# Designs tried in a protein design chat: VH-VL binders against q9nrl2r1430to1533. Part 261

Target 1, 104 residues: q9nrl2r1430to1533
Amino acid sequence: GGVHELSAFEQLVVELVRHDDSWPFLKLVSKIQVPDYYDIIKKPIALNIIREKVNKCEYKLASEFIDDIELMFSNCFEYNPRNTSEAKAGTRLQAFFHIQAQKL
Below, E stands for the ipSAE of ESMFold2; O stands for the ipSAE of OpenDDE; V2 stands for 0.75 times the mean of E and O plus 0.25 times the DockQ between their complexes.

## First folded at step 18 (VH-VL)

Design cc5 (framework fv_nezutatug; at its last look DockQ between E and O 0.78; V2 from the best seeds 0.77)
Fold by ESMFold2, look of step 18:
Structure cc5 (fold): chain C 104 residues (1-104), chain A 123 residues (1-123), chain B 107 residues (1-107)
Amino acid sequence: as target 1 above (104 residues)
Amino acid sequence: QVQLQESGPGLVKPSQTLSLTCTVSGYSISSGYYWHWIRQHPGKGLEWIGSIHRSGDTDYNPSLKSLVTISADTSKNQFSLKLSSVTAADTAVYYCARTDYEWGEHRYAMDVWGQGTTVTVSS
Amino acid sequence: DIQMTQSPSSVSASVGDRVTITCKASQSIRTYVAWYQQKPGKAPEPLIYDASSLESGVPSRFSGSGSGTDFTLTISSLQPEDFATYYCQQWYSTPYTFGQGTKLEIK
């Protein structure tokens, strides 16, 4: 979208990165640490990649940006059981995202 | 410098509720990530009882879930443990501990512990 | 529940020895492991977080390694103050379980 929308995407990504529950989402999951991850998750995405896409103006619509963020959470919940620290962080960060996304 | 101190009764009768308080000094509990209760039976290992997240959400060891309540009082900078219907099996040293978000990515560890308080359950 | 199994249960060693303690998780837990040292009559103290990162103020003779299911704590040159019980702990999923402990004793 427009210049205002792009700066809003950057501001939101910065807020997500700064959130204390962002730690599972900063970078792509390591295949060495989690060998089966990429057998299960076909469209991996992380905050560093989303931030790069914002910097390169690759999002044409706010919905495209929102879809990547929601994909990030969906991947987390698909791979990780409810009682894991990853899923707990994802739940809280997603709730925070939904509040911040109202500002778009 | 953050310090944690457990307080509460050292003796509790069977079937009663064990109540412990952890007082936090030099740090606001609202700034922490998780606050934990852990216990250690005589001559044995450590058992996680439960935790409270800074949002107020709690997680409990499933073996204790119906018996345990953890709560926080930010105005007193304290968090508390209540364990109902105690038996002799609940005799242990009880610790409170912190996990801080400041410890970076993938850094869940209990970085600050209280000194522990001994609780004996005896008729 | 994830079981954390430490080996050995105890070890006798001399000052200056290299000591290795292992911890095995019953399933893959990435690097979500911490190590603690506990001296008699005292609370546990953190040594290692995230499998391999030293806590502030911990001597460099301590090191941690591993990912997945197999984790190791190593003391490269044992000092008199290192005689204690060592615990690993996973924080991958609740309940956050500890190993049963490894008691390091002086020969």
Scores: ipSAE 0.639, ipTM 0.875, lowest interface PAE 1.3, mean pLDDT 90
Fold by OpenDDE, look of step 18:
Structure cc5 (fold): chain C 104 residues (1-104), chain A 123 residues (1-123), chain B 107 residues (1-107)
Amino acid sequence: as target 1 above (104 residues)
Amino acid sequence: QVQLQESGPGLVKPSQTLSLTCTVSGYSISSGYYWHWIRQHPGKGLEWIGSIHRSGDTDYNPSLKSLVTISADTSKNQFSLKLSSVTAADTAVYYCARTDYEWGEHRYAMDVWGQGTTVTVSS
Amino acid sequence: DIQMTQSPSSVSASVGDRVTITCKASQSIRTYVAWYQQKPGKAPEPLIYDASSLESGVPSRFSGSGSGTDFTLTISSLQPEDFATYYCQQWYSTPYTFGQGTKLEIK
């Protein structure tokens, strides 16, 4: 049910945040540090935002939750070349997410 | 106290494979973030060879002429370097190093190094 | 590859002097820079991480600054034990690259 799914989303977000490759995704990219980021990425998102949405029960379906997480990774790979530290972290974190998401 | 120690042959013939092992003590390699190999040619600067993440993912310096292979053995708390088809250009002091993970901080510096081992490529 | 152009290649200074070493990246690398100190016959030791954070145990006379492409290592008051070779390094992308090094010698 919805309550059980909500708890599952909460737990998964916690696990993602605690992952050692979560550092690029904990909060929105700084415009100061990356001035052109928001010229390229039109739907910015981060784990803190996703966590807030979970807490507000904004996800009615697991697919909606998964879509936001995938968007987060998509943004990372769109902006960051494959050889960057962020992209590498993202690749590993996404793999972890895909394994955990099978439980949803 | 975390310690890294390089080991392997100090002399390698051209076209052979250079093999080194880094033994980690006082710390589990499965707890580290990255494990690195770096070398320094006599009188020269530092050159990154490659790294292995604790997940097993590897990255290598594409500018190296030799084929690089890095692997880890958690059961022995070691990680290794192999350079194939070595030449005199591969003569250097070889270091292994660690990048630790501390949550909330980007501590990507190589914070612990081995003492280094000299490898000479000569016929 | 990202090039880290370090300057100067060598510098002579006296105890008590203020010393500044710079590194310029060939492209923006945010704050993903570390600094190392290497003494003859020894392995490098970390000084600064994330461009401006002092490594544990490193004296406060060492400081790092910069973001984007320009980075600086400063020794506010040189001590006898500080004569060594210093290297910057970027970890923004692989291959990880080092500056050419700066040999700090006694005047």
Scores: ipSAE 0.890, ipTM 0.943, lowest interface PAE 0.4, mean pLDDT 95
ESMFold2 (binder alone), look of step 18: mean pLDDT 90; pTM 0.935

Design cc6 (framework fv_nezutatug; at its last look DockQ between E and O 0.86; V2 from the best seeds 0.77)
Fold by ESMFold2, look of step 18:
Structure cc6 (fold): chain C 104 residues (1-104), chain A 123 residues (1-123), chain B 107 residues (1-107)
Amino acid sequence: as target 1 above (104 residues)
Amino acid sequence: QVQLQESGPGLVKPSQTLSLTCTVSGYSISSGYYWHWIRQHPGKGLEWIGSIHRSGDTDYNPSLKSLVTISADTSKNQFSLKLSSVTAADTAVYYCARTDYEWGSYRFGMDVWGQGTTVTVSS
Amino acid sequence: DIQMTQSPSSVSASVGDRVTITCKASQSIRTYVAWYQQKPGKAPEPLIYDASSLESGVPSRFSGSGSGTDFTLTISSLQPEDFATYYCQQWYSTPYTFGQGTKLEIK
């Protein structure tokens, strides 16, 4: 929505990107390197896309921003078993996000 | 320059708890990504025991999970291994190791190792 | 648990030889493989991370390749200091298992 919401979304996205568990989520999964990913994941999303949507003011409500972030984590857990390095990173980054999202 | 040094008793009696400490010099353990314990049995290869993430989350080899605890003490720049109810099968060289993190990337592997400490479990 | 199987178990080679060591995972692990060198009585030392990336200070004669289940470590021109035991390790899922090792001996 307004100037305060845009600053909060931007600040949160920056903190997510800087987190050391962000490595699976920075960019969309490569179709060449992981060819079956897009057979399983129908609504792909990543932090670079979310950051661009914030920059272009495409989120009208905080819930829309939160939904994209949660979709990103849901995709991770759907594709990756829980004992994998990606899922472990996702679990920790999601926990960090939940703490930071209380500020929205 | 980052250095890791294992310390603890070289001899432990069966059924007791093996307790080892890794002291980290030249680097804050709060800045690392993962801190690991690995062992190498006589005449055998390497076995991952477990790891502690900078957040405090731990991962353990399932074959040891009920017996192993890894913890960190940020104020002493140390992390520790406790392995309970040891037997002769736990005789090994024990290593601590680091996985580092570079901004924007993740390195799968252990880039710094301690020198190792020999632990013998014997009556 | 993901089993990492190295081949060969040992190899005898001469200085200047090209040596290839393979590591096969029991399931697809993408590129999440590291390689280590261990000399007798010493800790393992890092060589390769993420299947093909050289660790800092590792000579360019070392290279890694592979994805999925099949991975290789290659030494293009063997030097006297390269005689050691080599291990692969997977980082895809816990437990983070090692291969059984490949001993590289001087011929």
Scores: ipSAE 0.585, ipTM 0.859, lowest interface PAE 1.5, mean pLDDT 90
Fold by OpenDDE, look of step 18:
Structure cc6 (fold): chain C 104 residues (1-104), chain A 123 residues (1-123), chain B 107 residues (1-107)
Amino acid sequence: as target 1 above (104 residues)
Amino acid sequence: QVQLQESGPGLVKPSQTLSLTCTVSGYSISSGYYWHWIRQHPGKGLEWIGSIHRSGDTDYNPSLKSLVTISADTSKNQFSLKLSSVTAADTAVYYCARTDYEWGSYRFGMDVWGQGTTVTVSS
Amino acid sequence: DIQMTQSPSSVSASVGDRVTITCKASQSIRTYVAWYQQKPGKAPEPLIYDASSLESGVPSRFSGSGSGTDFTLTISSLQPEDFATYYCQQWYSTPYTFGQGTKLEIK
């Protein structure tokens, strides 16, 4: 295939992944490490899944893309208390996302 | 190599503010993930005081009676600790430390420590 | 707050001995545990991060294991320089808390 310029969604996902606070969100939560996670979180999602959806052009609207990102953060805050390392990282990453999302 | 060095008054009067500075060399504080203050009362264990993230976000130990303030100065490659209204209970060796970040993973631990500075609260 | 219950508080051992120190968290903290060594009059030095990862420069006789609530620091064969106080610490949530410490003394 040819070289293509990254779409706005692609660029934003790259920026999120490269962010230092992305570590809780890079992949789905491990059931081994967190056995009850999927009993609580019904719509699990992670940056690698969102990136795949972007690459497959599954987002037709910016709102759809934003909804998935917000779901990712919502899941984090639903499961993790505010004082946890994951929640803290999520809070910072979400703030970064909200700034970047204004460009969409 | 990364080095941390604590500095500040070794003697503080009760009710005054304890102020310490951690000077980082060989590494930019803006590159670190977390910067921490830890103390150790004479003959006792370790107690986490608080931390500052590279973004400026801070976390403090709520069990401390003194008001804690941690700040960072990237221009000086330093971060600081302030404890207000100190008492004899705040007498301790104070350490600053670093948590580094490796892309894709958070290393849970403090990999570099200062040598510590003794602070005595006395009239 | 998460309590880290470290045991034993003290242990006497000889050079060459295998020593095990345990740390139990009051709740599940995944693998968010670090171990430190402190010698008298010195700052703590890192040994293990993320429960089982050896810090750079730390001898291979040191190892960490565990997940959830139960964690272990093991010294496979004690050396003279290993007699010190050891601390575990959780990084799951603030306030970050340490174990009470284990003083490893010469028998």
Scores: ipSAE 0.886, ipTM 0.942, lowest interface PAE 0.4, mean pLDDT 95
ESMFold2 (binder alone), look of step 18: mean pLDDT 90; pTM 0.930

Design cc7 (framework fv_nezutatug; at its last look DockQ between E and O 0.91; V2 from the best seeds 0.82)
Fold by ESMFold2, look of step 18:
Structure cc7 (fold): chain C 104 residues (1-104), chain A 123 residues (1-123), chain B 107 residues (1-107)
Amino acid sequence: as target 1 above (104 residues)
Amino acid sequence: QVQLQESGPGLVKPSQTLSLTCTVSGYSISSGYYWHWIRQHPGKGLEWIGSIHRSGDTDYNPSLKSLVTISADTSKNQFSLKLSSVTAADTAVYYCARTDYEWGSFRFGMDVWGQGTTVTVSS
Amino acid sequence: DIQMTQSPSSVSASVGDRVTITCKASQSIRTYVAWYQQKPGKAPEPLIYDASSLESGVPSRFSGSGSGTDFTLTISSLQPEDFATYYCQQWYSTPYTFGQGTKLEIK
């Protein structure tokens, strides 16, 4: 929506990036390190991409912003078993996101 | 400058609960990412027992079943291990260790270790 | 559980030698490997994290490499203080398992 909503998106993205458990989500997964990732995950996304979209005002609706963040977590849980370091971080960061999103 | 020191009884009888405390000095445990317990059996390698995340989430080695509990006390700058129903197989040197926080990356490793404390389980 | 298999189990070497220790994971673990050095009677000390990153204060003669399942620790020119036991550890998933160790002894 409006200008106040875009400022709230920026604030939330900054808080996600600063979070201890953001490390799996800062940039796209490396195909060199994880060769099969892009065979399984068809709509890859990461915090640097979401932050760029916020900076360029590419989200028209709050739901579009929320969908990209939830897609990021969904990709993590689809690719990674729950006992992995990445899935553990994803679970904690998603919980943080849900709490912070209530403040919007 | 950061130091970790294990403390607890060196001798425990079978079926009792082993209780160990790691005291952290020169660093707040609330600043760390993970805090770990590791053990080393006589003449053998290292075994990860479990960890506590700064959020309070715990992860335990499945080989220890539901017998392990790790907890933290930020007011004392300590974290602890309880291992119930011990047997002779639990005789080992026990270490506490840290995984530090580094913004933008998870430092996959234990960067500070305690000196270790020997625990003997004897009937 | 992910098994970490180190090779060789022991090495006899001389000061100045180049030594390579390998660690093989039972499945792909990206770069989520750490290496430790343990001297007799002492706690392990960190060497390498994330497969190839040197821990603070670790001499540049130590290096790590690998991704996926195969990882190496290399000491380019052995010094007397390098005779110790070396362990790898995976950080991909719990339980965070160690290799069985490689004992590096003076020849």
Scores: ipSAE 0.695, ipTM 0.890, lowest interface PAE 1.0, mean pLDDT 91
Fold by OpenDDE, look of step 18:
Structure cc7 (fold): chain C 104 residues (1-104), chain A 123 residues (1-123), chain B 107 residues (1-107)
Amino acid sequence: as target 1 above (104 residues)
Amino acid sequence: QVQLQESGPGLVKPSQTLSLTCTVSGYSISSGYYWHWIRQHPGKGLEWIGSIHRSGDTDYNPSLKSLVTISADTSKNQFSLKLSSVTAADTAVYYCARTDYEWGSFRFGMDVWGQGTTVTVSS
Amino acid sequence: DIQMTQSPSSVSASVGDRVTITCKASQSIRTYVAWYQQKPGKAPEPLIYDASSLESGVPSRFSGSGSGTDFTLTISSLQPEDFATYYCQQWYSTPYTFGQGTKLEIK
């Protein structure tokens, strides 16, 4: 623990979480609500997991961090058709992420 | 108090473009999640026309025969609907509506509606 | 497109009655359902969002339930002002489709 200045990864995660299109990504998909999700998605991930990894300093390279974020979006688009509310939110959030990631 | 008000011509000739504007008061359209257009043909149910997200992204009902265009003007706190090449089938009461956003969740619904405006397509 | 099938299309009831309206989706839509009330010559008014959440200002006699494909709007004790047409709507995917409506009439 301890208080320290937010890293670039931490700041970006905060911005993603606060984005209004983050609602599909805040936590892992519920197996109760989506029973077949984990039959299709083999590497589930969410912003809370990514945030935890950042806090534990598990990302040594920016590319590793970016890969996890991209995985999160790829999972969304793999499972959800383009016209779904989740996919729409994901598309917008990913666009936002790509802009912010240029600063890394 | 959030209020929505539709405005535009009540009569449109066939093949012309139907243009409506929704004026939002008491709330910034840039703060809303989605802004919608819905219509109701006389004696019929509700039909979603399309929506615009605060980012400018739009979605339209593909079942509509007319070309749909929705746009927003944050400076005027308005968003608009255009239907091209209208026919008698486009005669309806047109509503604008809002979907609000709460942090961490998407409220699936339209929580504020305009009073509606009647548009008749006739030669 | 996702089809929302309401039942019944119309129902006659008396004040004080328990009324149930059902909406069935053509595919699973999770809890992404809203309910609206519309009186003649008026705009629809929101009742329920996210299948079971009551909109602000809506009387507690209204309730929504369901997940997946089957959804229900319930009025526990019908009041005179509740006679109207009710609509469900799905928010799972575009186009955001409505049910055909249920007209609740006084018996």
Scores: ipSAE 0.889, ipTM 0.944, lowest interface PAE 0.4, mean pLDDT 95
ESMFold2 (binder alone), look of step 18: mean pLDDT 90; pTM 0.930

Design cc8 (framework fv_nezutatug; at its last look DockQ between E and O 0.93; V2 from the best seeds 0.83)
Fold by ESMFold2, look of step 18:
Structure cc8 (fold): chain C 104 residues (1-104), chain A 123 residues (1-123), chain B 107 residues (1-107)
Amino acid sequence: as target 1 above (104 residues)
Amino acid sequence: QVQLQESGPGLVKPSQTLSLTCTVSGYSISSGYYWHWIRQHPGKGLEWIGSIHRSGDTDYNPSLKSLVTISADTSKNQFSLKLSSVTAADTAVYYCARTDYEWGSMRFGMDVWGQGTTVTVSS
Amino acid sequence: DIQMTQSPSSVSASVGDRVTITCKASQSIRTYVAWYQQKPGKAPEPLIYDASSLESGVPSRFSGSGSGTDFTLTISSLQPEDFATYYCQQWYSTPYTFGQGTKLEIK
């Protein structure tokens, strides 16, 4: 949407990136380190990509922005069992996101 | 610089609760990422008992889950282990340890350890 | 639970030798491996995190490598103070299991 909404998306993405549980989500999962990831996850997404989409004004609705963030978490939980370090970080970051998203 | 020190009883009777405290100096518990308890049985290797995240979330070894509680006291800069219903199998050296965080990645490892405290479970 | 299998169980070597210790995970764990050194009567000390990154103050003769299931700790030129037991530990998922240890004895 508008300039105000894009500024809010930018602020939220910055808060997510700075969170101490952002480490699994900063960049796309490496095919070299995790060869089967892209056989399982068909719509990969990460914070750096979402941030670029905000910078390029690619989100027309707040729901589109929220959908990409939630897709990022759902990918994490689909690929990673609950007892993994990634899934634990995802659970905490998603909880933080839900609190911050109230500002939208 | 940063130091961890375990404290608690050296001798515990079967069926009692083992209670240990790790005192952290030179560093705030609130700044760490994870705080851990580990034990080492006589003449054997290392076993992870559990951890507490800076948020208060806990993770326990499934083999001990119903018997173990880990908690933190930020005001005393301490975190604690309680292990209920102990048996001779719980005789070990107990360590506390830290996992630190660097922006952009979790350091996958325990970078600071306590000196260890020997606990014997005996009648 | 992820098993971490170390080999060899023990090794005897001379000062100056190159020593290699391996750790194999029962499933892929990416690079989520740490290595520790433990001297008799003392707590383990960190050597390597994230499979290959040296902890602060660790001599450069120590190195780590590997990803997936196969990991290696190498001491390029063994020193007398390197007598110890070495452990790997996985950080992919709880419980954060350790290898059984490798005892390094210096001749």
Scores: ipSAE 0.705, ipTM 0.895, lowest interface PAE 1.0, mean pLDDT 91
Fold by OpenDDE, look of step 18:
Structure cc8 (fold): chain C 104 residues (1-104), chain A 123 residues (1-123), chain B 107 residues (1-107)
Amino acid sequence: as target 1 above (104 residues)
Amino acid sequence: QVQLQESGPGLVKPSQTLSLTCTVSGYSISSGYYWHWIRQHPGKGLEWIGSIHRSGDTDYNPSLKSLVTISADTSKNQFSLKLSSVTAADTAVYYCARTDYEWGSMRFGMDVWGQGTTVTVSS
Amino acid sequence: DIQMTQSPSSVSASVGDRVTITCKASQSIRTYVAWYQQKPGKAPEPLIYDASSLESGVPSRFSGSGSGTDFTLTISSLQPEDFATYYCQQWYSTPYTFGQGTKLEIK
């Protein structure tokens, strides 16, 4: 169970990273480029961080993994208006994630 | 090499629907990130009409008075533009263009353009 | 909508001159800016993407810079083939708006 879940999480992260709409999510937002980001977003997260957590077996439940991914998208939509390039990418990537997450 | 070519009627009557097609060669539209329609009124600047993502998601310029519809046909390697209820204000040269994708980053720009097609709205 | 205020509207210059065109965004748009060159009767051609990256095949005399709200296109040494109209465009949010254009004419 746990080993299979770990592999599933790894595979899903790989698929998310390889998705063409992953560019806003690959690493944490730069404070230099977006100075007010961390004044608004209190729980920053990105795919590289989630991948590290998966590799360290920090997710004991699928719900924990899903929560982090959803947090990542939530942060994006909280900070970025709907018509921004980041929000658009996020919307598509999240839809992809929801489909893939059904396999977990 | 990637080539885009616009095609469609050069003359449209007011209140009718303007229909254009962009044919892509040397590249699959399913591989592109965004496909765009842009127009240029005589002697004026450039105006973004709308775009379609490879997933089928569309975005349109809300400032246009005409109803915009953009669609893609992967089987024909084409994407199309429809403007409903056109007026003289829709007279312009219409361009289709591409935004490509590089893994890990978005290339913000239109790197390939069609030659453009002139559309005149007149009675 | 994000407004891109381009300046100047027109400029006269000579071959060999250094030319600078500016675009100011109505809000911060990071580096999400492209520049295009358009000659009369022709389609726009890409010059710069992501504010400072040269498109393939574009001469090195062209350069782009800027981040946030202020962006610049520079031609270090003007060549005869560079006389044209130039446009900036933002890609931060839809609608993807253009500057009004800068017509670069021969002096």
Scores: ipSAE 0.891, ipTM 0.947, lowest interface PAE 0.4, mean pLDDT 95
ESMFold2 (binder alone), look of step 18: mean pLDDT 91; pTM 0.935

